VHH binders against Mechanosensory abnormality protein 6 (mec-6). Designs and how they scored, part 1

No score or structure here was measured in a lab: all are predicted.

Target 1, 343 residues: Mechanosensory abnormality protein 6 (mec-6), of Caenorhabditis elegans (o01811)
Amino acid sequence: DLNKRVYNHTPGPCRVLTDNYKGTAGMTYVESQKRVYITLGYGRAHDLKTKTGIAFYKTNRTDGRSQQEMYDLIEMTINWNGYEYKKEFIPTGIDSYSSSNGRVLLYVINAHPNHQCIHFFQIVESSKLNHRKAICDPSFSSLQDIAVVGPDRLFVTNMAAFGRGWAQILEFSLQTGQGAVYYYDGSKLSTAASSLIAPTGIGYDAKRRILYVGSMIRESIFAYKVAKDTTLELLYEMMLLTSPIGVFVESKTGDIWIAAHPVIHESAWHYTHPENQNIHSPSQILRIRIQEEGNSWVTTEPYANDGATISASSSVVFTDEQMLIGSSFGRLLHCDLTHSYIT
Unless a header shows other numbers, all headers, positions and changes below count from the first letter of the chain; Kabat numbers aren't used for antibody chains.
F stands for the ipSAE by ESMFold2-Fast; E and O both for that by ESMFold2, at different seeds; each is averaged over both directions (binder to target, target to binder). V2 = 0.75 x the mean of E and O + 0.25 x the DockQ between their complexes.
[cut] stands for letters that were removed.
The coordinates of atoms that the task and the answers printed are left out; those that the model quotes come from them. Centres of patches stay.

## First folded at step 4 (VHH)

Design s01 (from e04 with K52T E65K; framework vhh_8fcz_2)
Fold by ESMFold2-Fast, scan of step 4:
Structure s01 (fold): chain B 343 residues (1-343), chain A 121 residues (1-121)
Amino acid sequence: as target 1 above (343 residues)
Amino acid sequence: QVQLVESGGGLVQPGGSLRLSCAASGFTFSSYWMNWVRQPPGKGLEWVSGITQSGSEKTYADSVKGRFTIIRDNDKKMVYLQMTSLKTEDTAVYYCARDRYSYGLEEFDYEGQGTQVTVSS
């Protein structure tokens, strides 16, 4: 079965950067800083003792770091600016906006099972985040990922009407299409797309004004044209033989990178038993290039693993011949690409 | 009725200095991050410098860092740009720009006509 076979392979030499954190669920790349920001500790949803936070990884290796320091993650210090949240900080989905004046804004999903918000941060100094505001809408039942389109303007996926448990399982089993994409314009939240079946990863191609939305259960990516008024027009649906979880758009090429679960029932089992270190669920990274007419594409698989090295890949970033892979179960994988050619 | 009025531009030799001024009116000046942006002949707008509401943080484009200093006076509702070691590449119309979101974003609004700075021999 195509959906159930995984042949282990890598695009070049890979290394595990850290497993001190139980989750590395979301990543965003800030090119002006040569940094990838990573959300840590998604596993806290199952174990409140798990340390959570945000860290960055430097992709530029020419900044005078020693060989021992080259692969280290640097933790961010959060200044909440007097904001008192009553729930734990369980960061997962993350995206960024870089302004021409050097300011970098981060938008982070706090995916606490009973209270979900999006937190707005500004990067200050080398390793400090200043909290600016949060949006905590009652409709936020199962937030997955963020695609930033401008300062304080973003799309966000909400996977299901029920955030967890048997009600969500029943919803998915019936495929009732209770998922949505919301749009925040800096002041108001609106529904950009509705009746979606388990929308997950989301990524925006600013050059082409195309929004890509993964559907875990349909095993596909939806491509929407974003109008100047931010309304969405469905262009096409790309069928995959795998469940997309994370979406990353490469700015230079427009290539779509997907972190996927090729055997979704094994990943679902792993999510119900995250404490069991003997459970491994497969990981898969796809790279998709849209052909000139926009109605055909080429898919390659630069990475696949049976779960022993990294389970249930949930995020991917590609930059400067480097690939980072994250997972809700922890471990951050770094691969140097020796062959990055795609037609 | 928001108004920003720039002044202080002129002709200067390379290596010279100028101080630009911006007079703000029609809004609560101390609640906004203020910026200087410029437009060289035949080119787009380029952000130059920003200053926080209280003046506690100042930021500069790499092209002007170490040569330009941004200053604000909330009592007088004024923003200044002190320019030193001017280069021919600094020739532009300079605009004072208000930051809508008070944390130094590029989405500026401004109402001034700008002040011309010409650096030539």
Scores: ipSAE 0.000, ipTM 0.255, lowest interface PAE 12.6, mean pLDDT 80

Design s06 (from e04 with K52T Y103W; framework vhh_8fcz_2)
Fold by ESMFold2-Fast, scan of step 4:
Structure s06 (fold): chain B 343 residues (1-343), chain A 121 residues (1-121)
Amino acid sequence: as target 1 above (343 residues)
Amino acid sequence: QVQLVESGGGLVQPGGSLRLSCAASGFTFSSYWMNWVRQPPGKGLEWVSGITQSGSEKTYADSVEGRFTIIRDNDKKMVYLQMTSLKTEDTAVYYCARDRYSWGLEEFDYEGQGTQVTVSS
């Protein structure tokens, strides 16, 4: 059903952190650094002189900064060190791996129309990324999101066989299931799941060894058990009645946080007119708590907005009673959880 | 054969300084990231510091940032750890470790015998 309505509510006080950065489509949380890394500019990369890149936001309070400066994003400097296609960088999906030796590895989807790749970075110093390698497989037609399971080991969603345009619309209309989840083992790429209908956000629960994959068109989350050999066993499908775009798994609780488009046809219109600041698409954040051994779940809605505050939410991170919400069309929202939220 | 030989450990008073050395042989030293890792008494291994192939980038654990400096000399095939403002919490066996993949992944290969650092009054 395409005719859904959103009623505005928040889980506590919310603030817009920035209007200057364009597109905050992907986020990953690095607990050891108390930082959220954010991809910038994706939804507006073709608009005039829109700059793309990666920035971080500090979740801890730091003394010695003005109140205004505490809410600013800090842009990362990228050292490409001889990588040939560095000028064609349009970052979207992002995930991270924190090692026991203090290194942080960052994995970023480059959603450039001519070539889609996953770029492998190492964070060095406070604000610098060193490029290590890229994988640019011919099967990468519509990459959406990454779930890291170990150093240079990751699952990635590919939404459709046709990357854009009328062929993709026809594919979705027929629901033929040309989407896939690929697995990279540090050396080679393989297909972990196939015949999926518009897979989008993906998140991994390392403690329970469960991989969650969103389906935009089915309006659901698929839960897979990850075997020792990384093969996937479908456990169940959770119906959301909304289109999941971003997935974040809270490591401590196993709670699944979802950034969703509750009215998908309005979001599709916005993607065709990203330069129009007056177009508002609804935003919705869901939180799912799996009960007992995964036999049941409870869904709550800590945040919903008609699009005026933040349009078409694409990413979410939750840590220390704080929620960050991003969108491909801009704005980064910070909410404090200070009371029970309604659903 | 790959060999890493640590030296320079000893007994030091709190606030003191010590320089650890690691002599590498049996591989193309300039092609590998190098690390210092320590093991405090009764605890697991803790990463301390890392340095890229050319020495252009250096990283440190929060507990040692501003107090320790990692240095490499590719001509001599040496890695050093200059430790200042030592604390009792720095007491550990210190190991020199090579990165397996030469691009900074933490799959440590060819750790040496280690060198004992004791910080006590």
Scores: ipSAE 0.000, ipTM 0.249, lowest interface PAE 12.0, mean pLDDT 79

Design s07 (from e04 with Y103F L105I; framework vhh_8fcz_2)
Fold by ESMFold2-Fast, scan of step 4:
Formats: structure tokens, C-alpha cells, sequence
Structure s07 (fold): chain B 343 residues (1-343), chain A 121 residues (1-121)
């Protein structure tokens, strides 16, 4: 953690799509629409408040848009249906479910410090979200990320028993394993895995039925087989030597993309001083290909930055030789991949 | 025994209107989202519209938005689809379907026998 170094490099030409201090902490890819949905505002719990929301980016670049319009974000309008926490919406983790008829459901973590919830939305009229329901369980102390496995069925990571401050710092320092993965079956919340050390990003490979869970403190990814009854069987743990924050799984290849904080003490300090726009925390993206049915894997690093271009990378999406990188502290980075990193 | 019985289909000219009805029995109707789905000749099943348990929320496929209206009557255990400005592309067998929480086709518990709608000049 201490004294780690980052060497700046890119996988091809990159550009900043948005250069504001509002955060782009979570992303989900909807292949049927050729869209990435992005949470806007500050990611994770912190003291600053800003305009929040959800926007999408179109990944199909052959639809007649100008060069400028090609990289624009389009904000969604949200119909809250009178929901009580509308003014306290701090969206972070997000995932989606695409039905066989083309309907899309979005699931979004509200990282409010005292009232953490998961909000259930549906996409209506191409750019509108209708709020359907929320789950606000007392166990939700530090929600990080969502992996959807079916309509209104999802796994969610809870990083620590204590949400913020001294108690959470003590919990991490002692590595007491108070983190968990919860499972929601559309009606009831249950514990799918417990005694975890700082679980963060989570991603599901539907074709292979494998759930990947990052551990920020262990600097690893846990791979679980998801049984038909949704119980989890630990298959293996992949050591990264960096702190995973976001996880994205390529459906076609099963490749795992990781948004990571390579120097965790710098990003932790940045999170305690989010008001200072001159603080930069390093960013790192890893791509992992599992080989020989889990007996081996290859890790490559398509992107790394000292934090000046994008600080504390929190999410990543890869599609059609394009990579998007988001951060809790702002900026959305778009890179075209010109070299194959996995054969 | 859960039953969904559709009616109200028929032959109509383009630009015309029809109202489909679905009578539900054998379950607590007010506890479920109700949907209309359709199957055009030689094609797969398409979701058309959904209505929340209370009727407070209605959703529509982009192809029918502004032309179709879904309504439910919990006292009569009925769901309706009011269709206006009908197009030849609306020709299909229309099914009533029960879905407890979401709008996905794979979430449907039960589906009726269907009612044929033919839009032709």
C-alpha cells in the first residue's frame, strides 16, 4: 500500500468527456441499447453535497452525430413517485437488468450516511426513470456495489459494519471481517457471504455463473460459483497487489475489468478532504483473463495515471474497443483501445 | 386455479380502435402487476403495457406509447387495453399476463389463451 508507484500510460487515445467535480462513481452497460448509464454526483459517503443524477453515454458512434455530440452525456429525468428521500439522493453503485423484450431495470445505491438504500428504477420513454421501490435495511451501513442476476434479484456488497468515522477505521485496521454480501430475491434480503474484509466492487458473469467480489484491504478478487438456489461457493481468490473498487465483466469473453486505487492511503486521504480540488489520487485499470478453468489467470494494465488526468478510478466499462473510466471525484475518461492486451 | 381470460379482439381497419378485456380469477388480483403482451404472426412475444397493483403507475412499449391505454378495476378483477390509431403492425394475438414485481417477459407467472387482433384494410 505504502510506497507503491504508478507509471502513466494509456491503451490508445483518451479524452475527458466531462471535467467537473461532480463524480462519475458508478457505471452499467446495457448492450441492447448500446448505452452506458452513469451515476452523477459525489460517489461514496462524504460531507459535500452537489447536484446528483443519472446520465447515459451512447457507445454506438455511427448514428450520424458530430464529433462533439459523439461524446456527450444525456441526463435522465427521474420520476420519484413521491418517494421521501428524493432530496437526499447520492447515487453511487449501479447495475442493470435487460429483459428479453428490451425493457431495462436499473438498481442504484443511495449512499446517504444514515439511511442507505437501493433504489429500483425502470427506463421509460428512452430518457426517463420511474422509481418503483426502495430497500432500506438496517444492515445497510456501507453499501458499495450491485451485481444483478435477474429481475429484482441482486447481490450487494456492504463494506463495513460501521459506515463512517473512527469505528470504521478501527474495523479496517484490525481486519475483523465485518463486511458482507447480501442477496435480495425480489422480496427478502438474506446474507450470501459474511465475515468479509472490506468488500467493494462486485460483478456477475451470467454465462459462467460466477460472482466476483473485490476486497479493498486484501487487494484481491474472490470468485464464487453461484448455485441454482443462489448460494455461493468460493472457487478461488486472485491477488491483485492493488485495491479493487469497481468490477466489470465482459459477457462474451468472461474477462474481468477492475477499477483500482493503487495507493490506497492517498485515496483514503482524498476522501477525507473532498473539498480540495488540488488533491490527486492515482488511478489504475486492470484486465484479467481466467485460464484453465480458474487454475491460472493473466493480468494486464491497460491504463494507469498519477491522478492528474483522473483521480481514484472507481468504475470501468469496456465495449467495442472503447473503455470508460469513472471516479468519485469527477471526470469521465474515454479511451479507444488500439492494442490487444489479451490474446 | 389461476385463470386469465382475454376478450375483445377482432378485425379493424387502420386508424380504428378496439378495447381488450382480461378477466382474472383464482388469485389475489390486487397483489399483482398486470401486463399485456402480444405475438405477431411468425414473430416472438412482445411486451406491450403494464400496470401497477394500485393502478398508480402505467408503462408502455415505445411502439404503442400515446396510442394505447392500460386500465385496471380491482373490484371487478379486470384489466383492459384501450387501443386507438391502430396500425397493421399491431396485428397479433394479445395475451394478458400476471407479473408480481417487474416488466420482464421471463417474470410472467401465468398467461391467458389470447385474443386475436387483426388490423387490415
Amino acid sequence: as target 1 above (343 residues)
Amino acid sequence: QVQLVESGGGLVQPGGSLRLSCAASGFTFSSYWMNWVRQPPGKGLEWVSGIKQSGSEKTYADSVEGRFTIIRDNDKKMVYLQMTSLKTEDTAVYYCARDRYSFGIEEFDYEGQGTQVTVSS
Scores: ipSAE 0.000, ipTM 0.248, lowest interface PAE 11.5, mean pLDDT 80

Design s08 (from e04 with K52S Y101W; framework vhh_8fcz_2)
Fold by ESMFold2-Fast, scan of step 4:
Formats: sequence, C-alpha cells, structure tokens
Structure s08 (fold): chain B 343 residues (1-343), chain A 121 residues (1-121)
Amino acid sequence: as target 1 above (343 residues)
Amino acid sequence: QVQLVESGGGLVQPGGSLRLSCAASGFTFSSYWMNWVRQPPGKGLEWVSGISQSGSEKTYADSVEGRFTIIRDNDKKMVYLQMTSLKTEDTAVYYCARDRWSYGLEEFDYEGQGTQVTVSS
C-alpha cells in the first residue's frame, strides 16, 4: 500500500478521448447499440465550476467513420420529464438494461455530497435521456456503483456509514463493516448484504447469475450467487493485493475487469485536493478469468500507469478488443488490445 | 390487482371519428408508459401508439400518424385515443396496454379486454 510502485504498461496503443470534464467516473456498455455511456464531471462534487453530464462513445469499428468521428464523445441531453428536481446533478455510478423491443434504460447515481439518489432514465431518439423516477433513501450515505439485473431491478453498493471527512477516515482505519449492498425490486429497497468493509464496484454476470462486489480496504472481490428470489449466497472471495474501485463483467467469457487504485494513500491524498491538476495518483486495470471448476482464477494486468496519463482509474469497459478507462479526476482513455494478457 | 378497462368502440363510417378510453386501476399510473395496440380480424397484434409517464413524449405507428392522437390524464388514471379519418383497415379490437418503461409490442405487463372498432358503411 504505502510503498507500492507502478511499472507503466499498456496493452496496445492508447489515446485520450476527452479533456473537457474533470471526471469520467462511471461507464456502462450497451451491446445492442455498440455504445458505452459515460458519466462526466464527478469533479463537480469538489469544484462547482465543472460541467457535468452523460455522453456516449461508439465502439463500432467497421461503420466507415473518419478518424475524427471515430473517437468523438457525443453528449446526451436530459429531459427531466416534469420531475421536480432542485439538486445539482453529479453523475457517477451507472448501469443499463436493454429490453427486447430495443429500448435502453439507464440507472445513474447522483453523488451530491449532501443528498444521494439513483435516477432512472430512458434513452429516446439517439441522444436524449427522459427521466422516469428517482430513489433517494436516507441510508444512501456513500453510493458507489450499480449492477442492473432486470428492468428497474438493481443492486447498489454503499461504501460507508459516513460519506466523507474524519469519521469516514476513522471508519476505514478501524475496518468496521458499515458498508452494504442494497437491492431495489422496482418498488422497495432492501438490504441484500450488510457488514461489508468499503464495498465499491459491482458487476453482474447474467449468464452465470453471479454478482461481483469489490472491497477497497480488503483488496478483494466477493463473488455471490444470485438466486431466483434475488437473495445472495457468498461463493468465494478473490484477493487482489490492490484496491478495486470499478468492476466490469465481460458477458461472453465471464472475465472480470477491475479498475483499481494500487497505492491507496496517494489516491486518498488526491481526493482531498481534486482541483490540483499537478497531483497524480496511480491507475491499474486487472483482468480475471475464473477456471472451469470455480476454485481458482488467473489474474493479468493489461494496464498500469503512475498517474501521469490517467490518475486513480475508477471504471473500465472492454468490448471488441477495445478498452476504455475512466477516472473521477478526468480523462477518458481508449486503448486497442494488440497482445493477449490472459492464458 | 392491475386492471385496464377499454371503452368507446363502435361502428363508424369511413372518414369518421371515435374516441377510445382506458381506465386504469391497481397501480401507480403516472409511473408507466401507456399504449394502444390493436388486432384486426384474423391477423396478429399491431402496436398503434404510446405515451410517456408525464405525456411529454407521444409515439405512433406509421399507419396512424397524423390521424390518431394519444392523450393521458394522470389525475383520473385515464388514457385516450382520439381517432380521426378512419379507414376500413382500422377495423380491429383495440387494447390498452401497460409498459413499464417504453412502447412497442414485446414486453407489456398487462392489457385489457379490448373494445371493438368497426369501420364500414
């Protein structure tokens, strides 16, 4: 942790897609559209001058786009649809559901420091979001990430009882289990798992019915079997020796992609000075493949950086030999994978 | 229990007008897209029109666009279909259908018993 160092490594050529926003904290992949939706401007939580929003990136490599068009981010317009919304929108965690009729639903954490909610949107036309509803529960103290398991049915991680400040630092230092995974069934919120130590990224493998939950402080991923009644059964815990922040599950293979903070004290320092662009904290992406019998796994590291290219990686998406990396502090990185890093 | 009850169908001459009504009960009406779908004699279901939760977005099948208008009243828990310039091809049983998030034919949770519309001389 305090003495860890990062060797800079990329899986192929990488490029920065945007410098307009101070955060690219969350991403979700919509296969039917060949799009990754990205939450922009998490830095607004600390700097009220930062622009916020949601944008998408097109992953289709064969649609005849020019080089300029190929790497463009397209911003979504939000129609709050008559909802009385008086709080500033600071989007972070995001996940999606694609229906068989071609409609796409987005679920987005609004990480406002004093009032956290999950907003439910529907994508309409090409680039518009219609607001459908919001859930704003008093227990939402430090929401991190969402895993959608069906239409308006989702798991969400809440990292700590205290959302920030000295109390949260004390909570983490003592490793008290005040984190939780909540489940929303379309009508009611319930607690799916409790007494967790700093749960962060969450991802769902629909084909295998496994929910993966990262623990920043334990430096591990918990794997739960999701029963038909949506109750969770702990299968195993995978130790990473790094702090997982974002989790992405590759649908075809079941591979688990993790955006991690390999030097947690440097990331913590960066979070206390998010406005200072001279502060860099390391980034790391891991890829995990579970073996057939489920009792072992192979971990590879397709990407690592000292923070100069991208600081404190918080989200990752992999599709069609392409990797996107986001951060709470800005920059969206796109890498082509030219080498196999998994056996 | 969720219930959708259609009314307003009948016999009308080509070029005429009808207004269909759907009364909803047993759920939070303002949280759902509402749709009209129809089934012509001896044919499959055809989606006709959809309306978003607040009424801000309205969608129509190409065959009815410009002739039909979908309207909702969330206070009364009603959805309406105003039909004008009716054609013999509009003859069908019309159903009101609830969709949790969108419009179309693929994922309706509930549909009513239907109301018959006949366009003939």
Scores: ipSAE 0.000, ipTM 0.229, lowest interface PAE 10.2, mean pLDDT 81

Design s13 (from e04 with L105F F108Y; framework vhh_8fcz_2)
Fold by ESMFold2-Fast, scan of step 4:
Structure s13 (fold): chain B 343 residues (1-343), chain A 121 residues (1-121)
Amino acid sequence: as target 1 above (343 residues)
Amino acid sequence: QVQLVESGGGLVQPGGSLRLSCAASGFTFSSYWMNWVRQPPGKGLEWVSGIKQSGSEKTYADSVEGRFTIIRDNDKKMVYLQMTSLKTEDTAVYYCARDRYSYGFEEYDYEGQGTQVTVSS
């Protein structure tokens, strides 16, 4: 609803991490390392002076760091291994796979306007990424987010046939279902779901084998059962009354965390004027617990802001009673949760 | 039978250095990832470091980053862990472990006998 208003609140003490990290659009949590990997530089699509890359944030509070060092991001060095990319790296969606031997693979969307790819990296020497390969399919017009289901096996959302501008706005206005979920099996790309309306965030619950896909325009989350042959069966659709952008599945509980744009027209206006510091678009984080085999759910709102603290929340990670919130317009927010907001 | 024999452990002062060695036999050493894993007193196993078949890729746990270096010599069928700036929390039994899969993305296979590292209080 165009007339929605947001009432500011936090789940506990929050800290805004450095303003130098504009475009914190995507995050993935690696439990074995107690690290959140964060993509930097989505704002480069609007401002070519914006630094791009990948950094990590340590969630372990017992590693001997000083109080001042506890909230620092550590930037990754990328070794492209001779891969010929078109020299523009605009990382957005990211997800990870952790093997039992401690190896971590990162999968990163390069959201370059003219050439979108998914890059496959391996973490080496703790702060270095070795490039392994890329998939750059002609169907990649508007990639949003990745859900990893195994080593080099992933689902990815493509929001619209047109990646930007008036054509995309017209596509959404007509509500033509040209969005898709693609599946990569380590060798080939296939279409797992088609005729979707503006699919955005995507998350996978490995224990229940359920894939959650956000729809920005429908203001909902689709829940699919993932069969052993990786085909998707629609189980249900959860209406949110807000536009989901990022989806995170909490491993311990199966709770679904959503980074959302509660007033989508304000976010759309902000995207047309990203350089204007006087424009704020609201941020909202939801936590959803599925009940009664999917026949009901409980939704809570741990965080909401009018955009002054953080605009247009795009990603969220929750671990160890800590919440990280990222945005396409920058700022990384760290909040401590003083109690559970879910029943 | 696959054998991995660790050596080089001992008592060392905080801030000191120590080099661990693992001698491999009974398999094609150059075809496998090699890892170091440790078990501190009263705690579970924790992965420390890994090295690809060719030595081209190396990975480290956050707790040892910048202090430990993993090296392999395929001709001698050896893997090494060079430890510097040792801390009391590095006290553990250190194990050498082979990764069963060519990519090194699966569980450990054939852990060795272990070598004790004790960093004095």
Scores: ipSAE 0.000, ipTM 0.178, lowest interface PAE 14.0, mean pLDDT 80

Design s16 (from e04 with R100G S102D; framework vhh_8fcz_2)
Fold by ESMFold2-Fast, scan of step 4:
Structure s16 (fold): chain B 343 residues (1-343), chain A 121 residues (1-121)
Amino acid sequence: as target 1 above (343 residues)
Amino acid sequence: QVQLVESGGGLVQPGGSLRLSCAASGFTFSSYWMNWVRQPPGKGLEWVSGIKQSGSEKTYADSVEGRFTIIRDNDKKMVYLQMTSLKTEDTAVYYCARDGYDYGLEEFDYEGQGTQVTVSS
C-alpha cells in the first residue's frame, strides 16, 4: 500500500542526542556495563567525507554526571592491529557477547559494497576496541544484522544475492527468495536457513532459544527454535503490515522490539538520495509480546514519525524505561517511556 | 591440583592504595585468562577485572575503571591488582579466579581463599 499514512506520536518525552553522524544503523546493549554501543557513519557508503566509527551511550543516570553529560555519546578508539581494509570501514549491524568474567566481544558488519565482512573486536579499557579478526566470505553480498549466541558464535542475515541496483529491485519484485541466514561457529560458516525473501533484522532470545528474523518484503518476522546443534526449526511467521529492519529482544520480558519502515517506497527513494537532507522517510517502532501459549502475540506501536524527527528507523534498544532509535541516515533519538503500551 | 593463593589485603583509609597478589600453581598459568572477583559484606560476588593470557588485553568493571590496574607475570605465575583511590564501597574479600571450563565461559573454574580489603576512615 503506497498510500500508507503515519501519525506522529511518542511514548513519553523524546530528544535528539546527536545530529552530527550520518548514520546510526546498528545498536547493541551491554547490560553489565549499562552501555548501548552504536555504529556510526553508514553515510560513507555514498559520501567519502562521512566519518565512521563506534560510540556508546551510558544508560545509568546516577553515576555523578551532569545533566549536560547525560546524553553525550563517547566515541571508541579502534586499534586495527594492521588490518588491511580498515580504511573501508562502514559499520552497520552490531551485536555483543558478555562473559561472566567481564570480557565484552563486539561483532560488527562492514557494509562496504566491495568488501562485505564481519569484524570481531574486544573492548579493552573503557573506550578502546582491539580488532581480533574478520570473516569476508564470498557469499556475503548484502549483510544486514547479527545475533550472537556465544563467544565467536553468531547468526547473520544476508538480504539478497544482488547487493544493489536494478538487479536487486528485480529480485525483490519477483520475490525469488535468495536471502539467507548464515551461522558461524567460531571456525566455519554454514547456511542455517536459505530461500528467504529479504531477511533484515535478527535477534536471539537466549532463555527460550528462539531466533527472530525480519523479512522486509514479506512484512513479517519468522520465529525459529534453535536446537543444541544450531539447526533452526520454523515455529511461526508474524505478519506486521510494515517492513522490519531492526530487531531487538528485551532480556527481562522476551518482548520483541522492531525498527520498521512503514512506507518502504519512500525509504527506497531516500536510499537513492541519502545526501539530501530535505528527504524524509517515515519511522516506526513496534513492541511485540508473545502470549503464554507461544503461538499468538500482541503488537503495540510506542513510536511513529513522518521522518521529520528521524527518517527510516533502522535500529532500536529498550532498557531501564529508555528507548533509543537509530537510522541509516542519521540522528539518534532518545525517549523516556512514561506510559505502558503492553499489559 | 589447581591452587590460587591471594595476599596483600589489609586496612586502608579512603583515597589510599593497596596491591593484591595471587600465586597460581597446578596448571599451565600462561594458557588461562585470570580474574579478580570480590564479595562485599552481605552481598554477592562481583567481577572486578580480567587479563588475557599474554597480558595484552585487560577488562575492568565500570566501578573500578581508572582506579585499578590488573597485571600478570607468566614467568612467576602471578597476577596482581593495583588498587588506587580506594573508596569505602571497595571493602570486600578479594578472590583470584581462573576462567571457566570451556568455550562457553559462564563461570570461573577455581577461586582462592581470598584476601580481606577494608577501606574505612
Scores: ipSAE 0.000, ipTM 0.208, lowest interface PAE 13.2, mean pLDDT 80

Design u02 (from c11 with Y102W S103E; framework vhh_nb_b201)
Fold by ESMFold2-Fast, scan of step 4:
Structure u02 (fold): chain B 343 residues (1-343), chain A 122 residues (1-122)
Amino acid sequence: as target 1 above (343 residues)
Amino acid sequence: QVQLQESGGGLVQAGGSLRLSCAASGFTFSSNAMGWYRQAPGKEREFVATISGGGSTYYADSVKGRFTISRDNAKNTVYLQMNSLKPEDTAVYYCAAELTYWEGTYYPFGYWGQGTQVTVSS
């Protein structure tokens, strides 16, 4: 939609959180810890002077900290545990698994162009990540996002057969998808869905066993039923009037939160000039509730911005009347929802 | 230093076949898309085919069903098998690498080989 205009609005009071890093492309919520884990530095890796890493934000506001301290990010230390990693760590997509015994596992996409991998970590000692293993398949050309379905079992989106550049532009221009959803069962990687057009965000509703996959170019969300053998059955496609990038599923309600690029050509141009802080591309957050009849739904837009406050929203998390919005180009936005009702 | 070296060009009769090879060095071959372009006399360079690190392919409409692009990641080589050649396929064929990383910087730019001449006679 080249003529789409964005009108700025917020769902309640918002603040831009400050940190020492640029880019907040991926987020995952760990309810047992009351923490959101955030990947840092992606989108500014073209200037390799930018520090990358993983940090967490505490969602519990009642632990006796001052207002400023409540909004601070706390950086994780990474123990690579003997893994000989010689390439830059450029984390982007992230998801987590929490066991009933308190063990928390993190799965992180390393979007280094020459070495795309998914790294498996365990959280230890509050602020430390122990590296456990990595998968680095040659088919990993444009990994976007992860949906964890069990310990070391996950779906991952690969947006295009080609990495960033002219071949990917050709792929998108032809509207013939070579995107895929891969499934890792703890041992082997397989293809769960293929011939997809620019799949991006992915989220799993464990209670309903539904996998949601965003399509950036189609401007839609695909809903799949996940069978016991992890095969996917397409249930329906929800058409949006915007390009979905990040998907978050609220487990209690089944609500689907979407971080979107409402003007895709502006976001694409921004990605070719990520170092230019004068470029702004719009941000948009949608909240979708599926109705009990099956494939009917209600969509609301709790947040939209022309890009001046936060550009190209890439991830969203909602918990305890709080919304966090991340972007590949930096800034982390925290909003309190004054009206959290949805029909 | 990135180097791309084409081979396999030559003169062939209409309806014949040729196999082009491109040996690549100076970058992580298995992680990068490779492609073939061609330039006929008096025309701009045009896209022919491309292959991702994982083996996914795209072809120009003019060559679909006749040309096959493939790669051997163990040999750092990309191939173009050209069948049912036509006089209009006459061109200099260029190997291309789409690098997204170079010397600490993630720039999405292409490198070209020197080209190999393919001439199809009627």
Scores: ipSAE 0.011, ipTM 0.426, lowest interface PAE 9.2, mean pLDDT 81

Design u03 (from d06 with S50W N59Y; framework vhh_8emy_2)
Fold by ESMFold2-Fast, scan of step 4:
Structure u03 (fold): chain B 343 residues (1-343), chain A 121 residues (1-121)
Amino acid sequence: as target 1 above (343 residues)
Amino acid sequence: QVQLQESGGGLVQPGSSLRLSCAASGFTFSSYSMHWVRQAPGKGPEWVSWISSSGSYIYYATSVKGRFSISRDNPSKTLYLQMNSLRPEDSAVYYCARDQGYEYDFYDYLRGQGTQVTVSS
């Protein structure tokens, strides 16, 4: 850690889309709508007065918006259908499923400290979410991210046996493998992988049937083949020399995009003092291309920052030569890629 | 509609090699990724290898990596599995299957009758 240094650079011109919410922890891309959905307000975990919600960013450039309106976020209206606890909504991880009939389903982690759940929504009337159900299993102690594989079928990472607090810090210090990947089949929750050390971001490549799971403490990505019965077969572990937090798989190329914390002890300090505006922790985005035969890979770094522009990058989406970066501490960064090796 | 016909199995000694073939018909072979899956007696199906539609991306189960090699010939609509350094634990019925990433029905996945591989004395 002592010899790690971040050199600031961008892949093209960048801009901050919002500072209005404390936390932009999760994102999902819905290609059929040309929209990225973003979870807002993770800061409510520390301050119950923090505004929370879900918003989307339009990726299309042809809709006639003015220059100043092009980068605006549009907030979703949520119909909770009488669901209890909606006042304690702290959205973080999110993923989506688009059906052939145009229906779009959203799956959202509620990172409530004492009661973690996954909420199931359906998008209606362009900017409204209807709440369908929630799963709140007693094993949910530290949910991080979701990878959807079908309608109401998803993998989810649980980082640690203990939730946020001193017990989790002790767990990480002892490096006990108490993290897991759970699988929900629409009715039942099961354990897909266990004894993992701090699993974080998760992403699914539907064309190649590969599930990628980040490990924050191991500084690696686990690649699993997903069998027809959804059983996971470990293929390999990719060492990154940085802590992966968010994982996004680009469907066109199979490229793996990672939002990472390059200096994990600085990010850990920031997480213990999330309201301190004077603390900055570095951000890093990696892009990984798997080579032919799957035996090797090439890693590039499209973005890095010392934390002054965006601290502790937690999520990333790439589409239409545009990159979006989110953080648990706020700010949503938009960059245009001027020189991509992908056509 | 989809037909997959496996061949090339047999009884071999440990350390031997076999090449399995799968002839595909009833669909545009070059548009689909393909799998090899095996099932030993009394066990569930075990995924062995995967190849993309173009052949550019290939993955192996850890148990066979370095010993098995998957390939395809799109013009002839044939999938291959070259198996080297065979072990008794490789004994199973081997199936080729067309990838259906949005479907998880096991019976729809396996299209052929498979080819038996037995590795013993």
Scores: ipSAE 0.000, ipTM 0.141, lowest interface PAE 16.7, mean pLDDT 80

